Miniprotein binders against F-box protein At3g56470. Designs and how they scored, part 12

Target 1, 367 residues: F-box protein At3g56470, of Arabidopsis thaliana (Mouse-ear cress) (q9lxz3)
Amino acid sequence: MVTRRRSKKKKKTKRKKQSSKEKEKYQTFINLPCDLLQLVISRLPLKDNIRASAVCKTWHEACVSLRVIHTSPWLIYFSKTDDSYELYDPSMQKNCNLHFPELSGFRVCYSKDGWLLMYNPNSYQLLFFNPFTRDCVPMPTLWMAYDQRMAFSCAPTSTSCLLFTVTSVTWNYITIKTYFANAKEWKTSVFKNRLQRNFNTFEQIVFSNGVFYCLTNTGCLALFDPSLNYWNVLPGRPPKRPGSNGCFMTEHQGEIFLIYMYRHMNPTVLKLDLTSFEWAERKTLGGLTIYASALSSESRAEQQKQSGIWNCLCLSVFHGFKRTCIYYKVDEESEVCFKWKKQNPYENIWIMPPLNLIDLPLFDHRI
Short names: E, the ipSAE of ESMFold2; O, the ipSAE of OpenDDE; V2, 0.75 times the mean of E and O plus 0.25 times the DockQ between their complexes.

## First folded at step 8 (miniprotein)

Design G24 (from G23 with R50E A59V E60T; at its last look DockQ between E and O 0.88; V2 from the best seeds 0.00; counts 0 for: pae E 3.7 > 1.5, unsure alone 66.125 < 70)
Fold by ESMFold2, look of step 8:
Structure G24 (fold): chain B 367 residues (1-367), chain A 97 residues (1-97)
Amino acid sequence: as target 1 above (367 residues)
Amino acid sequence: SKVKITIRVEVTGDPEELEEFWKKIYELVEELAEKLGVEVEIYVTIDGKELEIWVEVKVTGDPEKVRELAERIKELVEKIAKEMGLEVEIEVKVEEK
């Protein structure tokens, strides 16, 4: 009676005391002052930051916030000779060599939100590919001309994802094809051709504020508003001739930037005035870093020099098995001649890595 | 007075037939409008097996020539549809401003 109550009392007391001691231990880790937690987290390399984010919700939130401060776009290189691919983080000087046999014969078209749009010109297959998760989302087939560009508005996991391409430009009309998430087939829309010059092709496409901005090889800018099914050619032209070594276009917080590359000359950086649709040359990026790629570019406003890359044009090259990044400081003018040739648009592209790399099937605990 | 004409053509069919149809209509309507000295704007949408063609006549001037264009476009669409074995619905709206 008394003995049995004492036995149950000791068992309950033991479990309560053991639970309280374990709770106190975890509370000590959780209750670190915010400035000390941020100091610890800021010292961690990315792999350890990811591991630390699994400790608790407070640590997770701190790790993710500092991760965004320390993360930058990665560069992915596509081999022309086999199915090997390289992901490179220039901020940490870290690379990962990968093999995607499922992408044999595919070329990259566009990147956004951590996804690649891939196209096989022999089978006309089109798919989204996430190189970090290896998820694949196939799309309806579409024939595309060799120089035809295609873009998308957001991740294919969103019901708002829209694919966009200009399939033909004739003397009297222009044909646009779109594919909206969960649609059965491609939608075709035909508009009057308002372009004045022959042989216009669209070299660059960015999605910003609900519309696709399309730049031609002659510097003409057009837009397509999918919500209105509306096409128009904007009146402004860049004040400089198109770059002899190619161009890049990117969006940052609703602003559109154009970069013209020249042989033996510094690049020209232009910003579109969204009210007048006039281009203005920029002699400073104002703290903006642009990661330029032929098919799609990324941009960031960076407050600190964590990566050693800030307030510059970050240009990638691929030379055999060696990689280099060329950093051009717009506001410092360079006497160095950049022998930058227009990149093959199917060889490399910038992509944003996911915030949680440690849980991905492509990475193990050693990265 | 100004006359606005909107011709709406709806067709259901196989994608290959729809593409052939709208291209024929587009080219012939443009040619006809040029011969009659009027300007048109043509919009085409294909969504699955459904084709829609909108012909908007953006003209100022002679209302009789504009009405003649609309009738000839309707006849042309009906002729091509019959040749291709396609069933079409045509609606013509004439507004005088």
Scores: ipSAE 0.310, ipTM 0.763, lowest interface PAE 3.7, mean pLDDT 74
Fold by OpenDDE base, look of step 8:
Parts: sequence; structure tokens; C-alpha cells
Structure G24 (fold): chain B 367 residues (1-367), chain A 97 residues (1-97)
Amino acid sequence: as target 1 above (367 residues)
Amino acid sequence: SKVKITIRVEVTGDPEELEEFWKKIYELVEELAEKLGVEVEIYVTIDGKELEIWVEVKVTGDPEKVRELAERIKELVEKIAKEMGLEVEIEVKVEEK
């Protein structure tokens, strides 16, 4: 009888010592200096970052903060001479060259949620393209004018994906076309033209809270609600005059921002008041960085003051063969004489990389 | 009294025919509204092969003149539909405010 009691005590003490050493090892990982924790988490695939975020509050905060860095938009450049595409990560200042022969003769129209809307002006073909997966989602053909803007609500993988464009504006009426994902045909809606007589073109389109906001070159804002099939011009005063050197509109968490630039002037940042539909000037982005391009603009709330990209407008700049980004700080009165030149709107666009970018075969090539 | 007339037109046809149809109706209803000195709002929706036209007429005055205008718009729509070989359903609503 005495020999069985000694063996059970030794097994319990070994299990308690193993469980205490495992707990001490887990506690030593929890107590990593913030810099080392960030370094470890920065090397984790998103899947493991998500898992690591569940370990403790400190790891959660670090994982979320590093996700924001890894979710910086990329700039895609469309070559005019070949079927080559250049992806630029502004955070790493790295370029990746891609070839998409399937997009020969296509131009970009819009970007959202890691998807591009592509248009062939010769065949009138439209398709969604994911440059990271090479997935293509075709849709019914549509003739588009060269300056016609088009937008979509979300990724085409969602059944709620809606395409929107204004196809015609006459003195009397405006024609809107919409396309729901998996529809056979375009829906056409015609409304009385309530735009000012000085209407020329829609320059910017954003989708926010179920509604498309369309900005004219004169600064008039129109709203289309696809759920109500309702279109109207908002009462707000035009925030800009015609002839801006750049104009960018973006949405962030239901808030709409407008950036415009004149020659030899610093960018002006406006925020829309959704109650009055008036534009208020902002001398700060509240920690937001706006990645601006002529067709669509991306926005990211920077959580880390240490990134140096707080309250910034990020613009693509081409100097000869070198592509770079300029960060304009909105809150610094730094007389960065923002010598930005207006680019061709179809040359580049910001795109959100997928969260699993590291797991994508496109990046398995050692850069 | 302010009288609002709403004319709803439903048409089925090919997309090109429907586009021609609503453009003709739009032009002719605007011309009629101008001649009568009335304000009109026209809304068109095309979903596949289905066209819906809403005509809102805002008239201040005699209910009889308002009914006459509604009937003239209806007759116009029916005429153009017949000329194009389209079948139309027309609903007329008169609201007194």
C-alpha cells in the first residue's frame, strides 16, 4: 500500500512545476518590452496577429496597433506602355511589379475594399479585379465617357455590392445607373436635374452609410440613396471654386472629408456636417491619414503617434522614373510649398491590401 | 387648393425602346407643362425590361383643369406607346392639399 502513494505525489509535483514554469514562460512573454513585442507581432501573419490579440490586453493593443500599420493602402500604378502594374507600399517604400495580361486595354475607374473597378473603353467591358488574388468578377457592359466617374459600395464578394454612376446630365434630367452584384442588367433611374446651371462634371464619388455622395467640379454635393431611389442636391455652399489643381473626397467612419488644392496654395481640408450639409474647415485630421488619388481616396486612423504620418495627406508624386509619396502634414504650419502637379487620374489609385497579404502567393516571391 | 396629380406609367419593352419612350414622354410632358404654365416633376425608373414613369404635376387652381391636364398627359402617353407598339398601364392619382 505505501508504494502507490509516493508515485502519485511525484506526478502531482511534476505537473504543478510544469504548469508553474509554463505560466512563468507565458508571463515572461507578456512582460516583453513594448519594442520587442512590436517586433515579434510585426512578424506575425494576420491570422497569428488575430490569435495573439486574444492572449492579453497588452498583446491586443500591440496587435491592433500593428494591424493599422499593415493595413496602410498601397499605390497601384498602371503603365501606359505595357501590361505592367507597379504596387508601391509607402510604409516600406517597396515596389512590386505585377503583370495582368487579362487587363490589357483596361483602365481603372475606382478602388474599394481591395478591389478595382476596371473598364475597357473599346469593348465597354466592366469588371471587378482583385490584384492580390487575380479574381475577376465581370458585369454587364456600359458605355462610359472619359471623364465619367463610377463608384461601388463594397467588395463584389458581398451580395450588397452596388455600382453607381451618373451616365447623363441634361438641362432637365440626370440619369443614374446602378448595378447590384449578380444582377443581369443595369437599373436606370432618371431624376429632375437640380444641379446649378454651372454644372460640368462629377469629380469625386464616395459611398457612406448606404448613400452615394457625388461632388461636382464646382463643389456642389449631390446625394443618391439607392434604397429609397432618391436623388437630390445638398443645400451646402460650394466649398471650392472651379480650377482646383487637385480635389479628393474620402469617407471615414461615416464622416466625409474633402481636400482641395489650388496652384501655389496649401491643401484645404473640409469636413461635411451631415446635419447642416455645410463644409467646415479642418486644420487637423484628428490623427487620420488620407491617401489621396483622383478616382478614389483611402483613409486610415493612425493609432501610433510614432509613425510620423499623423494628420497627413499622402499624395503620389512621380519624378522622372522614381515614384514616391509626399506626406503633407495638415497640422504643421510647415511651409512645405506643396509643389504637387496634377496627374492623369487613371495612372494610379490607392488600394487596400488584404489582411492576409503574407499568405498570398503573389508575395511568395522573395523581394 | 393645391392639387397634386401623380401619373404612374408602367411599360415593358426592350431597353432601347424604353429609352426612346421615356425620352419622348419627358420632352412632351415638359412642353405641355410649359404651355399650361404648370410645374411638373418626372421620375423614370428602368429595371431590366420594366419602365416606370412618375409624373407629378403641381397645380394651383380649379380641380377640373387639373383633371383635364391629367387626361391630356394620359392621352399623350397612350398615343406615344401606340406609335411605338408598346403596351402601357397608366394610373392617375389626384390629391387635393
Scores: ipSAE 0.328, ipTM 0.730, lowest interface PAE 0.9, mean pLDDT 79
ESMFold2 (binder alone), look of step 8: mean pLDDT 66; pTM 0.623

Design G30 (at its last look DockQ between E and O 0.01; V2 from the best seeds 0.00; counts 0 for: pae O 12.5 > 1.5, pTM O .675 < .8, other shape alone 2.59 > 2.5, unsure alone 62.624 < 70, placed apart)
Fold by OpenDDE base, look of step 8:
Structure G30 (fold): chain B 367 residues (1-367), chain A 112 residues (1-112)
Amino acid sequence: as target 1 above (367 residues)
Amino acid sequence: SKVKITIRVEVTVKGDPEEVRKELEEFWKKIYELVEELAEKLGVEVEIYVTIDVRNGKIRLEIWVEVKAEGDPEKVRELAERIKELVEKIAELAKEMGLEVEVEIEVKVEEK
């Protein structure tokens, strides 16, 4: 009867060694060098990226970081009749209707880093608004002209957030107002007007590498460096613009692009040479997709040719009652049947969605 | 020689500047198209810039027409005169509509 007890002990020791080796293998995957983790996660489809984000904090951070790179800008449309907003995801071709009664009477001024700058022309109130979180960051009031453009440097959650606008252009002087996050008041700076043309409205403003670039309707480019409190008009002029239906300026990784939309022609793309400050024509966007709107334009580097969105200009269009976007290829072989019409600049704007968009309850109603 | 034609139209807005602006924007589109058509008919290459500033109950329209080429000086002059006539007619129509309209037309010839 004594022989049966020895065999049970050997089976328990083998199971413990297998479970420790499996735990060690799982720990080795969790401890991937950050670069390798990023490489693995960058290859995951969004669905698997979401699943991977639940594995651990490090994977969550890496998954979230890499979702940025693949996230398409959304188009927000502002209703004229009600306080309704329509968000359009061009990647999923889905709409989401949102209602923001807190923005009643407000118009959009700018979009960057998932935040909108909103202005009430009746109260002169300015606020940052995040349509995904409904967060509001108020600032000191400022009277703005209807066509006055304003830009900001980064999300207002950063202490480095700077607002910029040109409040006045006279024959002799340009008045610039700036506002730093948590400042009590607007800073006013006055410079000599060095613009060659008597009347210049700033139509496009972008922030790049600590500097605001301001494009006039006449194609003059100016820069404002807030750190130096310096204003200058740049020598470079874009080529002649007969009949442009739209002009869009965007920044991507320190590069500045200017796009002109001509009726019945392919868009003209210009890239700013930051050394000469001259505009060079580009027949390609180098894999960039630009999501263009009149107030601000977003840019995304497409990593995967699989989306079919490569070297594209994305523009908002209305097909009957449906809001959609169209993609224009910006390559030498692309014939663009340009049916885009100039819209009211305040009707729509591109916005970058947050990385945690899936965790936001606002999107359970994606129709 | 660069010929710059500057047309300034100041409209005093009675009421909501935004409504009047929309009406004026359609009007300015027509002016733009007419100037383009005139330039094309005359074979003059032009750049047309239209700016609309709404401030202090006034809508300021500024139309800048820059002649691009060494066009025939006669054709450029003809274009300038036709643009003047067009703007004057438009200003008259606007006045007949009860709008306070001031029009300033400046033709500058910059000889290089």
Scores: ipSAE 0.000, ipTM 0.234, lowest interface PAE 12.5, mean pLDDT 74
Fold by ESMFold2, look of step 8:
Structure G30 (fold): chain B 367 residues (1-367), chain A 112 residues (1-112)
Amino acid sequence: as target 1 above (367 residues)
Amino acid sequence: SKVKITIRVEVTVKGDPEEVRKELEEFWKKIYELVEELAEKLGVEVEIYVTIDVRNGKIRLEIWVEVKAEGDPEKVRELAERIKELVEKIAELAKEMGLEVEVEIEVKVEEK
């Protein structure tokens, strides 16, 4: 394992020596017979397989035929005390430690399409960050209250990318702000407040089929349709037992799932009926695995594996010096029964890696 | 030849979900450390899955370890010996923690 604490001058000299060593390694393999090359390549993890496929046509053909494609989300951890960041792939049980000085002072807001939305509460700066490419897309500043949520509709490389947040709720009015890609300013919209009097904050936001769905801490579901500039509070309420200590919400192919967490009771799994806007309690995730984090969650339709990974709730667990995940089975006969302790929402978030990893800076580590 | 070795460690326990969960997490942590040591020393690719299934007042922890290797018969034999040592360490750990454990090993060999 090599940490990135080398001096500038020594790093340049060492990188040239290591570059020459890496060049010599690839040069040795260029003329290998196909069968022998396949033997060598089959021992490579996915990162190195992708890297090797760029060497020449012979290597490319061999690597593609043996390539293992990862489809799981990755978990990113954010340190409170330094600029260290950790990407964790639960399918490979592998960590990658990185430093992103450009994110100093920022906290995470949301994750979607391989992008993070990051906010600096001291400077009011917003930016999109792709931890796989280190691409950074700055956004106009906006003040956000503590625990105010913000979400976006798609990757910032799309002209249809829209940011959304609720900036204030008064007795009579609700104020939202939106920002479209390449716009000059935030758009402010004010709507009549139709929420219950005891509303305090929005806890979850998901984007589905062109609409933002927003869940309040009191269990009200509201929607915002940006194409119509339309806001309303939907009639259904999820069954919520007293003592809920948090929730997760996600979207999969137009379906919306909500999981309420409790300290000493089974979580409640709910699915929104998009025709009646009523919540139905579920004993199964319908073949999904939900990768849960406080600000946004990822989901996948899993085929049943030998290990029994499908219909699972995937949660982060810490072991020693490495992070791990546990899959909690959820089906008709299962009871997801564990003690839940509310976690700091800014400590981690799930993110989907890109399909083609060959040009990513974080994959310059060597085996 | 490609070799895939699958190790399934299953623990089924009845009891207080909070107390049992903490003990199972301690067991999982120690298993993870043993498997990671194996993977690092042998330079093999390892996938580890941990599932928890709760039904009928029982908590079932399954730890799935998939070890993928390719090479000559000596490489495969060394891997098999290390897997036997790993299973023995898992059994010893379970005994120390008072856990009833079932371990299954499946070996698949793929021809070129």
Scores: ipSAE 0.331, ipTM 0.739, lowest interface PAE 3.7, mean pLDDT 74
Fold by ESMFold2-Fast, scan of step 8:
Structure G30 (fold): chain B 367 residues (1-367), chain A 112 residues (1-112)
Amino acid sequence: as target 1 above (367 residues)
Amino acid sequence: SKVKITIRVEVTVKGDPEEVRKELEEFWKKIYELVEELAEKLGVEVEIYVTIDVRNGKIRLEIWVEVKAEGDPEKVRELAERIKELVEKIAELAKEMGLEVEVEIEVKVEEK
């Protein structure tokens, strides 16, 4: 108990209404998902008679009132040398450090619906990990090349969850592997692709309306329909300016966006016309904020133009000694205050926290 | 380092779909037996993928064999020699069955 009285915070005693100060501190805590997760992790259920259920009820009422309106994606930074991770909340510009021993030796592959897909290149193990619940769902082993991309359709708690990976081969063929959550083994399909005459790599995968859309480093877009076991390479190519330094593809409510990044120029934002499969340049995101990372991206609809994150790209940057992010306004002419460069895709990823953080197992009396 | 060897066997035949499919199925099953024997003898990981497709009056069989190994240069050398023998056996089998096949090999080396 003596260790619980020790705090890293220095208290300054000033005369204020304690009730108002306590309410202000409570509101600040509830509005900071990183602080909430840090508190949950730090309060391990190792002590008898913990009143975790009372805390859970209070936070449950807060979470119900907050809903999707106050939820923003979190940025996870992965350490190369240990099990340490940094969580960054862009809405509050705050970060915290965490350790996940469960992820030792794993690299990130994809993020969707609050879950991470993780891969261990030494053991060939695949693992779904939920950083908010610490739930782990192991998947059958699969050998993958270092630059091979993988995606999934929805949370692994659903029977409709489908794992997907695609590899190009040097003589104009595509190998696709899929796994349904209730299957005994991976399914493999091989297709001849006459439009890929060189060694293209797949850089971006998004799932939309039952189909996986795959973008190559040369700008070729292909789709895979798992229900029909159908692979098709689309004829259109995105118009981009010379000197492209990387790209991000994202899906929002059935719409597909592609963002080309440059070292010395403003980003090019493109939207796919799903009827013609042609890319068209856009000067607005229609109120969206796109949280862009190399393996997967998140999006959030902003309803008010007064919001500082209206029509923005949220990008990870290295700021002095610390990694952080910046908002780039798409619908306004602005100078970027940073030099963007292609980052290691396995070092960071955006993740959506669940609306019901109060249901975390760390607060369950049975854990 | 990691080594991945991919063998692709393609057979395209015109004829009655049911009769040709049975013959192609027998062909890929014999290849499966040869590959399983190789994997057992070398103690390496092997994956086999088979696709039979009927389009435009032609029946196409594609067999992909992926052999994966990690580590010792001596094992990699032995693997390469056994793979060469496997390819020769596949060609001989195709000749015995009156099938015209295309065989392609890709070797990828990854350093960690």
Scores: ipSAE 0.000, ipTM 0.146, lowest interface PAE 18.6, mean pLDDT 68
ESMFold2 (binder alone), look of step 8: mean pLDDT 63; pTM 0.542

Design G32
Fold by ESMFold2-Fast, scan of step 8:
Structure G32 (fold): chain B 367 residues (1-367), chain A 107 residues (1-107)
Amino acid sequence: as target 1 above (367 residues)
Amino acid sequence: SKVKITIRVEVTVKGDPEEVRKELEEFWKKIYELVEELAEKLGVEVEIYVTIDVRNGKIRLEIWVEVKAEGDPEKVRELAERIKELVEKIAKEMGLEVEIEVKVEEK
């Protein structure tokens, strides 16, 4: 009888001690030092980072801070038929199929700050579209050639948003068209053409520190300052090896990078010296990862050298009559190919997702 | 007194919009090059603007020239008169089926 009563008391004491140890473990986990908490959260994929941000204020602040540096761009695939769209999230290695009937007849021109700039060549309509909110902001009509490039400075929700396009009119003159998001009409400005040849088009446009940088396929770089209505052609040319089959220009924290692709050798990465306007080859990106496509680019800095996204190029390239996403280590060659349908060069683009996906009905089932 | 010279051209679109746009671009390119040359010869600094608007199957091309720096008022007037003659001559030479208005405004 005494042994049975001791056994029952021992079990109750063990359960109470186990509950106390479980409470201590839980309290220790919640009360992690900030540095250790950030280290743990930095290893979570975006979905789990968003979930973790709902736990408490300290975790929310840590998660939001890490989203600024660890959020990866998503890739959008456009179907030329069926009006179907595919969003690919590289951090989760998952896709999501979406249907946007409001984009019927539109092609993508540019991507920045979570917004797409769309153009309808049959109606000449321009449209800002946010695929995460489905917000549409129509713009005044503009006539554009099939291969004409466009860019914008920031989200159309900002009063400082500026649309920009440039075309060569003659050997002597360049035409620039701009539109501020609340203006009545497009502004047209004409400048003397100081580029070597006018039969080449502008292939890459990036916005940095209030200025549009425009690169031609001949390697001519020009700047447009909208605040001064000023156009200048830079004297330097990037060193390009024979057999280049593509180029991508990107901006990161005021620095301009240029990537040349080759069919039979590794990509070349160049950085512009903004003091001398000379291009210099780089063998390392110092932890920077560049996501580039024909129409836009994104970049992010990574502090963890052991991260799979440290010092990398992720390039959307047309190869073998299909679009392929290729990953390159700047210090070594490694390739990860994704299956692509046969697409035209303008049918995919990188886009930055919003920092808080959990608040969007579109993504409720993913969080 | 700043002088603004406005040239309006209205074309009805019946064919490929890109081909019509190309013809209008060739038209204003010739005007731009010759206006720049005339302004340089007369010692007048100018700023030239071009706007293309597409509405209801019609294309409206608007070119305006603004005097950027103060020049001799007589030379500015001569520039305006020569630009008028130049626009009419080039439109006729190109055989464009367009309505052309040339307006000169003083500020």
Scores: ipSAE 0.000, ipTM 0.160, lowest interface PAE 19.8, mean pLDDT 66

Design G33 (from G30 with D53E R55K N56D I59V R60T)
Fold by ESMFold2-Fast, scan of step 8:
Structure G33 (fold): chain B 367 residues (1-367), chain A 112 residues (1-112)
Amino acid sequence: as target 1 above (367 residues)
Amino acid sequence: SKVKITIRVEVTVKGDPEEVRKELEEFWKKIYELVEELAEKLGVEVEIYVTIEVKDGKVTLEIWVEVKAEGDPEKVRELAERIKELVEKIAELAKEMGLEVEVEIEVKVEEK
């Protein structure tokens, strides 16, 4: 009771004052006609576009119209040593630093619909965090192993939000835990293990059409239907070539895609046939762009074929001892590799920002 | 329970630095492939660190493998058996290549 509603008064982090030089930069262009404003603003990285939109109504409208057309997922890097996080656009090599003191000791587990699922391994606390509104939704404690994966079905502001994890896999049994936002405690379900012989763990989880799809590191695909309390292991396995150094699964409008990365050959993109449950290789994504990281993925349908992000993969990958970001155009089999700071693959994640960023407290929480 | 297994492999060879480096690179590449296959088969995460140091006419290769797992005793036992096989394979590879290898294994278990 006394711990409830303490959150409201401590939500504001001190915003760093805008520099006089940066103010002068925006004032130089404030009186330009709309067409010229859009040309100038389109040359600015997202950080400068957001700042420019705060100058006046005309700039705000121009920035918002460009943002609707060019909105893409942000890559978040989590610091090991403090509560700082960096937002990064790998194509433009631009970042901005954010400080989230309320996430001290937490690590990221999953991202969906603009929300992050965070876990504290010292306190066993789970919470949903929205970095754009700074809203927090705490959940009951749960002990998790370092390699345990967790997913959720939709934004925690919905009463239909469901958390899902596989807590144990033995040769004979599999243990699944779920939590609905309105429940008093975690629900535990035990099923007969139909995975192949030997120990397995899950690398990727996606939610599609009411079902959680779980991919093992050996390529086995399992599904959990929470409405039926049903667990099944699908008989097919995607063709896997030796030397793969990354695997990413994503969902877009009911379609499930799987991406295999290789050190010395082009990525393989596969699509699941939901009728046969067989994987088929794809040479085009039909204008879809996939943003994939180890813990989750985002996707968007691009309307402009001339856009640099049309029919592309944007991947956070591990190559030996280097962490890189790859932009790969599926239909042209061409790639551009971007370098950034060495990062643990489980310390970064893609997140989709809302279209209306200007009215959000993100501006007040920048450092 | 939670289990952390650390394997350290050390090789020191005297000779021409470039020729010895190539031999040690071939050796650790084979070990890397064995470790990746094991991690994939058991569904566990691994961290691999490799250092090569050239000093005083010697080349030293150090490989550090860290494996973390969670499960029942039966799964932990299977992991331990696969790790034992891995160490034996590393020893055989070293013998085939004429290398003297030191291997150290540390196991930590956390139950709460």
Scores: ipSAE 0.000, ipTM 0.102, lowest interface PAE 23.1, mean pLDDT 67

